# VHH binders against Diaminopimelate decarboxylase (lysA): the designs that were tried, part 10

Target 1, 379 residues: Diaminopimelate decarboxylase (lysA), of Deinococcus radiodurans (q9rtk2)
Amino acid sequence: MSLSRHALQDAAQRFGTPLYLYDAEELDAALWRVQRAFGDARIFYAMKANPNLNLLRRYAAAGVGFECVSLGELLRAEAAGAGGERMILNGPAKSDAEYAAAARLGATIVVDREEEVVLLPPGSRVLVRVNPAMTVSTHEHLATGTARSKFGLTPEQVPGTLAELRDAGHEVLGLHMHIGSAIEQAEDFTAAFARVTELRAHIGGLSVLNVGGGWSLNADLEGIAYEAHEAARVFGAELWVEPGRYLVASAGWLLTRVVGTKRTGRNFCLVDAGMTEFLRPMLYGASHPLYPMWDALATEVWDVAGPACESGDLIARGVPLPTPQRGHLLLIGEAGAYGASMSSTYLSRPRPAEVLWTGHDWQLLRRRETPQDIWAAEV

## First folded at step 24 (VHH; from Y3, 16 letters changed)

Design Z4
Fold by OpenDDE, last read:
Structure Z4 (fold): chain B 379 residues (1-379), chain A 121 residues (1-121)
Amino acid sequence: as target 1 above (379 residues)
Amino acid sequence: QVQLQESGGGLVQPGSSLRLSCAASGFTFSSHRMHWVRQAPGKGPEWVSDISYRGKSTYYATSVKGRFSISRDNPSKTLYLQMNSLRPEDSAVYYCAKDTWEYPNWGYDHRGQGTQVTVSS
C-alpha cells in the first residue's frame, strides 16, 4: 500500500466519499518505468484511461503526447498544452468535427478503415491501423485485435490503403496496432509484431510504427519494448507507444464508505460506491484489490454491493473481509484507470471528487458534482 | 522474519532536538511505507508519521507537524525521525512500524522494543 492510511482518512473527512484518489509518486513511477523500458520511443498517453485535466497537464509537462479518441479528448489535450505531433486522433467511427479538429490542431490521424481515405482532411498526417486478427487472453470487450473486432484494417487491406492514401496526397507516416487491454501473455505481442512485420516485404519502410498499449500491470515492459523496437527497426521506423491503463491504474484508488450490512441469502457489505462510480467490476467482471481500513475479530465472506437499484451492482462477490460496520472505509485499488473516466450520472448520482496526493497534502482535482450539476443543461 | 530496532531516544530538555533511528530487516524495506508510532504512559498508541516506500511522500500527525521530519535510507534499510522543538507531551516510547493491512495492531507491523523519549525540564 503506497498511500498513507492516515492521509486516506483525512481525505475522506475533507472530501467525503466516494472519492477517487491518485498518488503523484505512483504516477511518476509508472511513467518512469515506461520511459526506462522503451527508451527513445515516443509516448502517447491513452487519455481515455483517465482524462483529468490536471493529470494531462502533468503528462504534457513531462513531454508525453496524447492519444485521443473523441473531440472532447482532443480539446482536453489542447487545453493541457499539447498540439501538433503530440496529438493522435484514433477511433473506428470518427466524426466530421473530429476530423476538422484534428486538422486544426495538426494531429496525426489513425486510419481505421478504408473508407476514411476519402474522409480525411487534405494533407493529413496519418497512420494506418492494422488488425492482426489475433486471439488474445482478455475480456472480449477489451480485445481490439481479433478478426471479429471493429477496429483496424486486415493485413491484406493495408498495402492498397497505404497506396490510396499516398495518392490522395496525405502524409503517410506508418502503421498503428493495438491488440487489446490487460494483455498478460507476452506471446500475444510477439505474434502480433511478427504479423505486422511481414508487411515489410509488401509496403517497404515506414517512418513510424505505433504499437499501442494494452499492457498488463504486471507485463514485462522490457521484453515488450525489445520486441517493439525490433519490429520498428524492421521498418526503419520510429517507435510510438500508447500506454493508458498502465500509467494510471495502479496510481489511483477509489475510497468508499460502508453504509451498512445485510445478512440474507448472502452477506452484503453495502458501500456508497457502485456501478455509477466504478463500472469495471460490473461491465468487465473485473476484480480489484480491496483494502478494508478497519479491523475486526472475525473475518467472513462478503459481497461488496453498491447503492444502485441494480442486481448487478456489485464491486466484489464472495470476498473475505473483517466484519464491516457502518462508517468503515474501504479502499479499492487499481482504480486510476477507467474508474473516474467511466463514471456516470445514472440514477442522478453525482460523480465523485478526485484528489491527488502531492507528497505532503491532498490537491483537489475535481470537485464533487451536485445533483443540480447533473441536470444543469436540461430545459 | 520482520525485525525492527529503534534507537536514539533519551532524556532531553524542552525545545531540544532528537533524532531517532530504526534498523529494519527481514523484508523488502524499499517496497514498504514505514511509520513511527508512540505510546505515552497511560495512553494508547498514537500514530506520529509515515513515509512512502521511495521516501518522496511524508505525512504527519497534527501534533507533530512542523516539528518532526521523517526520512529513510533504503540502501541501509534505516528509518529516521528528526524531532525538533520537543515538548513534554512528546514523551513516549517510540516504535518503528511497517505499513501493513494485517490486523490487528492498528494497521502497523512492529516488533521492536521501542526507544524511550523523555522531554523534561
Scores: ipSAE 0.510, ipTM 0.822, lowest interface PAE 1.1, mean pLDDT 93
Fold by OpenDDE, last read:
Structure Z4 (fold): chain B 379 residues (1-379), chain A 121 residues (1-121)
Amino acid sequence: as target 1 above (379 residues)
Amino acid sequence: QVQLQESGGGLVQPGSSLRLSCAASGFTFSSHRMHWVRQAPGKGPEWVSDISYRGKSTYYATSVKGRFSISRDNPSKTLYLQMNSLRPEDSAVYYCAKDTWEYPNWGYDHRGQGTQVTVSS
């Protein structure tokens, strides 16, 4: 991996555990890969992957826009210095406050359902989200472009909705699509793009085609970019992309400390991070690379379990590890996306600190919450 | 086969400077963080410094911070250690090592003969 073991140990000592760590070099590298692959496409960071304000500022400075799916995210983007064409509001159930904020900020609004035609602020810039009704190779909870999905309009609804939007005086820029997350097969994108481009015969050219994100960490960016550009070309449109996880996942880690072990029906490596800090393994069945920062004479099979009083609080099951001891550090990889962002205060557990390796030192991005922070709003 | 060849050591006076080099082969140099480690007589190995695979991140042991500078040239597959303000306690055999994180291996691994650095009046 990219981080120094010694630097990691230093981080644990300085900031404690559990601890989210990011590497600036890796963040930059991921962005550069996207930029090189997609060329002139406009990049909008899917903020939900990691909304840390410091990261947002970095992206803003790099000319990256933001896809926002809540009022809070819009306001974060604003705080990071973004607005206007650099901001997209997306979501299946937008609130009046979100519409108002989008109008105030000049954000492009993604129309997710036909009913929104009469809900949009006057003279809105809009994209229409198309559900291509595709079957994708990903976890069902991560599939957003299937026929059963709550997202987007059917292709049959698109022509009429576009017409209504124009008649209502909105600036219709084009189409939006997003078929899911962690998509592994390039064919899924190819098919989805083909389905959307069939609309060309009915709706004509467009100014923008936003193909979303959902790229796996090992995705063929060049291949996807080629297909996306071809699709955009069919419409004569500018290409927009919305990478989230791809930009931040590999650039982040969760550092946790072994609290102890137990040997019952299985061997458990008990750590101080669990479902309240890192939910992806539990919610999505996600497997993340583990890097034990210790050595031992014996290697055994272990379940890595968190501190939550929940049977499902398992980060990993059946993984080979050198025999752990209390105090040892375990590094969890690919945790830069949907780690910190999905952390909760369940069990009144404070959210962990976040730090950035700048190349020479650790920078604090988020202080560790106190218990009092958790119930600060309670009467 | 991983090969690392250190060079540049010598006998110098306190306060002087040396520049060590390490020629790497047998692995994708540009994909690995690299380390310098030293071992003084009668002492165990001591980590000195490391540098990220692209050379954008560097880290140093407290004992050498501010005096040593690690760098790399990926096209030539060479690692460097600029040592300034040398002290007698810096005397050791210096080894080049590549980073390892693949289970069950972690830390660093060197396969060079090392280069002797002796700081003495």
Scores: ipSAE 0.245, ipTM 0.701, lowest interface PAE 1.9, mean pLDDT 92
Fold by OpenDDE, fold request of step 26:
Structure Z4 (fold): chain B 379 residues (1-379), chain A 121 residues (1-121)
Amino acid sequence: as target 1 above (379 residues)
Amino acid sequence: QVQLQESGGGLVQPGSSLRLSCAASGFTFSSHRMHWVRQAPGKGPEWVSDISYRGKSTYYATSVKGRFSISRDNPSKTLYLQMNSLRPEDSAVYYCAKDTWEYPNWGYDHRGQGTQVTVSS
């Protein structure tokens, strides 16, 4: 663990719980690993993993670009100081406002379907997203590169679409691909790259190959980087990557407080964080490391349950923990990605605060919302 | 086997400075957060400071903040504590400790023999 137990206790005291915590040292380390593995590839942070403006400013300062999938994300990137070639607009159903903003900001636009050829702003810089129609070893909701996925063009559609884009006067940079998130098997990337490189015979060379992200936390970055660079070389292209989860997941935690215990049909460790703060366990069946910040004489099997009046609001099922007591702190790991970003105001629960450990102190990145913040826009 | 050897303690006057060292062996030093703790006569152990595995993050007890500085050299597997503006209440045996995040060993453990620091006029 990178964070001090005393710093964590201090954070809980100063900012309350539930609380998202990020470690600057771990953020830097993750970025360094990507930079080292991929070399001269251009890095675009997939900010949907964590769009906190302070984190974006940090990445902007480090020379990292941004992959944006909404108007809000484009505007966040702009607010963080990014624009032009450092910004990508992606998405399967882009709005007129998103096209307009992309044009204003000079963002590269990822074409996801043939119909977009006539929707693009004049003289757009574009990539064409290819769906390699792969079966990947991940949750079905995270598999974005399957044949049944709503994302990208088929390989058969790519040559004609590229030609139409060029004829329309757009600057066609190359191809984009993304096979999914939290991919566990490195071979999935190898196969996907092989499928895309088959297009070389039909479409010729390219300026850019964007291989997206979707790397598991334990992914062989060097191996993936090697395959990605080889694929790019087939086209004579510059390599672009879009890591999101990999950059931020391990650098973030969710700190929650034990509210109490229940011993009925099962042992329940009740905490003040649930599905509204951290949705991944319920939505994806995701398992996250748990660090009880207490000791006890006995260890038992517990379900960690949130406060929502939903039967599925469980952080973890059947985990060994020292006997918890009200007031104890529980740290949830790998929560820097798709934690805060997927938090909701369901049940009129305000979103938690976010803080950054700078190496010497905690910096507030997001104040805790009040209940009134939730209905501030209501008439 | 985890081994920690503290050194650098002594008798000094108030306002003076000392530098403590801890030599570590028997584990991957560069992979672990390290701690300084102290124990004064008649008192329980008191946490003083800790430093991250890479040495980029430091944290201090309120009682020593601004006066003490923790650092480490991973290649030599050595932990340091620079103590400035020493006060009589800083008198204690100072221990180096290895961080733990696994139950049942929560916090830190495997301290050495310690080094005596005495601040007196």
Scores: ipSAE 0.310, ipTM 0.733, lowest interface PAE 1.7, mean pLDDT 92

Design Z4
Fold by ESMFold2, last read:
Structure Z4 (fold): chain B 379 residues (1-379), chain A 121 residues (1-121)
Amino acid sequence: as target 1 above (379 residues)
Amino acid sequence: QVQLQESGGGLVQPGSSLRLSCAASGFTFSSHRMHWVRQAPGKGPEWVSDISYRGKSTYYATSVKGRFSISRDNPSKTLYLQMNSLRPEDSAVYYCAKDTWEYPNWGYDHRGQGTQVTVSS
């Protein structure tokens, strides 16, 4: 933890709660670890993890590109100052507006399905997404329900698709892959990289191999980078990577305040943040570190519950805490990714403010929404 | 065991400068935020400053901001406090303290024995 308790108390007083907080030192450290591990690879931040425009501007200033999965994300990358050479448009079901924006911006388009060959704007820069775990057996064609992923082409489809893209006049840079999430070790990539590098004999060299992201917070980046570079070397390609959660998760927190307690067979610590601010515990069953900013004579087991009228609005179950009291501050860690970006206005609750610790003071990144902001588009 | 040893205190005149040091051992110094706290006779402890584990982030009590500077040297496991423009109100025993966010030791889980700073004409 690089944040001062005293700075956090100051933030709660100045900006209120619930409050998203980010630490510039931790953001910089995470980027540095990726740069150190991957050397000359190009880094594209997967902004779905946290698309706050101020964070994107920091990455753009550091020369980091962006992986975008919607028109809105392309436009955010543009607003952050990225040139098209630092933009990737991905997605299995791109809209006409997304194709047009990618063409205008000069973004690299990731082809997810064969139909896109005829849908692409003229002269597009492209990668073809391959799912190395996906194969189609004629025996399995009779078995329904076995397909698990909607992303990418089979390895068998890749050579024909590359040829058709070149024949249609597109600039074919190479291949894209993205295996999964929470990847910790190089061995998790072994079969996937082996499957993809087998294509060398069929498709020749490439300019780019993009191996995606999906790294866990404790991933062996050095080992993963070694394997990724070896795979790129097989094609004579430059390596591209797409970290999202890894770059921002540990650099962000959600600061909440205890509203009260109740003891009804279980002990509930009720806080002013829940499913509308931070969906991960409810949606994914994710466990996040909790940091009480108080001490007490007694320690007991508590469920931490949000303010929604939902029985599932639980941040955490069965955690030891010093006895909480109304007004105490509770910090939720590893909230920098898929936290604010997945917040909602369910129950007409406004989205929280977001602030960045610069090393010496807090910088406002997003003002707290008003209730009126929520219905401003209703006519 | 965690050991923190403060040094560099003394008797000085108002307006003087003084540099405190804290030698740390028994833990991974470079993985912890460090604090200076002070305690004047008959008063409770007062937080002075803290510094992030890489040294890139600092925060100061209003009473010392602009006059004191916290720093650290991770290879030598040493914490520093440069104290400029000292005032009689700065007279206290100064402690370095190790931060923790881990239950159950949330807060300052260790402090040294302190070093006396006395500012008197």
Scores: ipSAE 0.468, ipTM 0.822, lowest interface PAE 3.3, mean pLDDT 89
Fold by ESMFold2, last read:
Structure Z4 (fold): chain B 379 residues (1-379), chain A 121 residues (1-121)
Amino acid sequence: as target 1 above (379 residues)
Amino acid sequence: QVQLQESGGGLVQPGSSLRLSCAASGFTFSSHRMHWVRQAPGKGPEWVSDISYRGKSTYYATSVKGRFSISRDNPSKTLYLQMNSLRPEDSAVYYCAKDTWEYPNWGYDHRGQGTQVTVSS
């Protein structure tokens, strides 16, 4: 935990709760780890993890590009100051507006299906997404669902699609792949890279190999980078990578305040944040570190529950905490990715403010919504 | 076993400067936020300052801000407190402390033996 308790108490007083907080030191450290591991590879931040425009501007200033999956994300990348060569448009079901924006901006388009050959704007810069269809019946740590993914082409479809793209006059840069999420070990990539590099005999060299992201927070980045560079070398290609969660998750927290407690067979610590602010525990069953900012005579087992009238509005089950009281601050860690970006206004609850610790003071990144902001577009 | 050893205290006159050191061992120093805490006779502990594990982030109690400066040298596993413009109110035993967010000891789980600072005319 990188933030000062005393700075956090100051933030709660100044900005209220619930509050998203980010640490510039941790953002910089995560980017440095990726840059160190991957060397001269181009980094494209997968902004779906956290699209806050102030964070994007920090990445753009550091020379980082963006992986975008919607018109809104392309426009965010533009607003952050990225040039077209630092933009990637991905997605299996691109709209006409997305194609048009990508052409205007000069973004690289990731072709996800054969039909896109005739849908692309003239003279597009393209990568073809390949699904290496990894099925590993003896591996204990690798998910086997990639063969059934809705993303990308089969290896068999790739040579024909590349040829059709060239015949249509597009600038074919190479291949894109993304093998999964929460990948920890270099070995998890070995079979996928082997299958993709087998295409060399059928398609020749490439300018770019984009290996995506999907790394766990404790991934062996050096090992993964070695394997990725070896795969790129087979094609004579420049390596591109697309970290999202890895860059931001550990650099962000959600600060909550205990509203009260309830003892009804189980001990409930009720906090002012739940499913509308932070969906990951409910949606994915994700476990996040909790940091009580108080002490007490006794430590007991608690369920931490949010304010929604939903039985599933539960941040954590069965966790040891010093006995909480109304007004106590509770910090939820690893909330920098898929936290604020997946927040909602369900129950007409406003989205939290977001702040950045610069090293010596707090910078506001997003003001707290008012209730009126929620229905501003209703006519 | 975590060990913290403070040094550099002494008897000085008001307006003087003093530099405290804390030698750390028995844990990965570069992975932890570190604190200075002081305790005057008859009073409870008072937090003075803290510094992030890489040294890029610092925060100070209002009573010392602008006069004290916290720093660290991770290769030598040493924490420092530069104290300028010392006042009689700064007289205390000064402790360095290791931060923890782990159950059951949320807060400071280890402190050193302390070093006495006395500011007297």
Scores: ipSAE 0.385, ipTM 0.775, lowest interface PAE 3.9, mean pLDDT 90
Fold by ESMFold2, look of step 24:
Structure Z4 (fold): chain B 379 residues (1-379), chain A 121 residues (1-121)
Amino acid sequence: as target 1 above (379 residues)
Amino acid sequence: QVQLQESGGGLVQPGSSLRLSCAASGFTFSSHRMHWVRQAPGKGPEWVSDISYRGKSTYYATSVKGRFSISRDNPSKTLYLQMNSLRPEDSAVYYCAKDTWEYPNWGYDHRGQGTQVTVSS
């Protein structure tokens, strides 16, 4: 754990709880590890992991581009100072407004389905997304096992789609792929890379191969980078990568305060953060490190529960803790990705403040919402 | 076996400077946050400052902020505390301490023997 306990106590006093906190040292270290491992590959931050403008400005200043999946994300990249050559628009169901914004900005558009050939703005810069796990299907019932994969074209669709894009006058840069999430080792890519590089015989060389991201926090980046560069070499292509979670997850935390306890057959440690601040435990069953900021003689097993009247509003189940008391601080780790970005105003609960440890002091990145902010757009 | 050895204390006049050192061994120094803690006679320990594992992040108690500066040299496994504008209330035994977040070791799991700092006329 990289943050000072004393700085955390100061943050709780100054900004209240629940509170998202980020550490600039850890943000810089994560980017440096990616740059070291991937060398001359071009890095596009997948901002869905954490789209805070201050973080985006830090990445833009470092020459990092952005992968965007909505109009709002394109506009955030623009606000952060990225030029269009450093923007990627992805997504299976792009809106007319998104196409128009991408054209205005000069962003690279990732073609996810064959229909997009006729939907693209004239003269677009494009990549074609390949899902190497897909099979060609002309029968809907035959594709039932792959019906859950809604991203990208099958390898068999790629040559025809590339040809149609060129015939329509678009600048076809190459291919995009994204294998999955929590990838640790290079061999997890083996079948996917093999399937994609087989296309070389049918489509020739490419300017760009974008291999996406999805790396676990403990990934062998050097091994993954080696395999990704080898795949790009098959096409004579420049390598692009799209880290999201890897860049920010371990650099962020959620600080919460114990509201109270109850013992009703199970021991509940009730805290002031839950599903509206941090959805991952409820939505994905995700486990996150917990750091109690107190001590006690006795340890017992506790469920850490949020404030919602929902049985599934649990941060953690069955964890050993020193006996908690009202006012104690509890820190939730690996919350820098898909934490604040997935927060909600369910139950009309205002979203938390966000702060950055600069190395010497806390910088406010987002003020705490007021109740009035929640309904400001209601007429 | 974790070992921490403080040095550099002494008797000085108010307004003087001192530089404390802490030699560390028996653990991977560069992977741990380090602290300075002080204890005056008849009082409980008082946290003074801490520094991140790579030295880029520092934090100070309000009583010493602006006067003390923490630093580290990871190749030599040494922690430092530069103390300027010393006051009589800074008189204490100063300890360096190794951080831990492994429950139940609240804040630190090891500290050294300490070095005495005495500030008087």
Scores: ipSAE 0.495, ipTM 0.835, lowest interface PAE 3.1, mean pLDDT 89

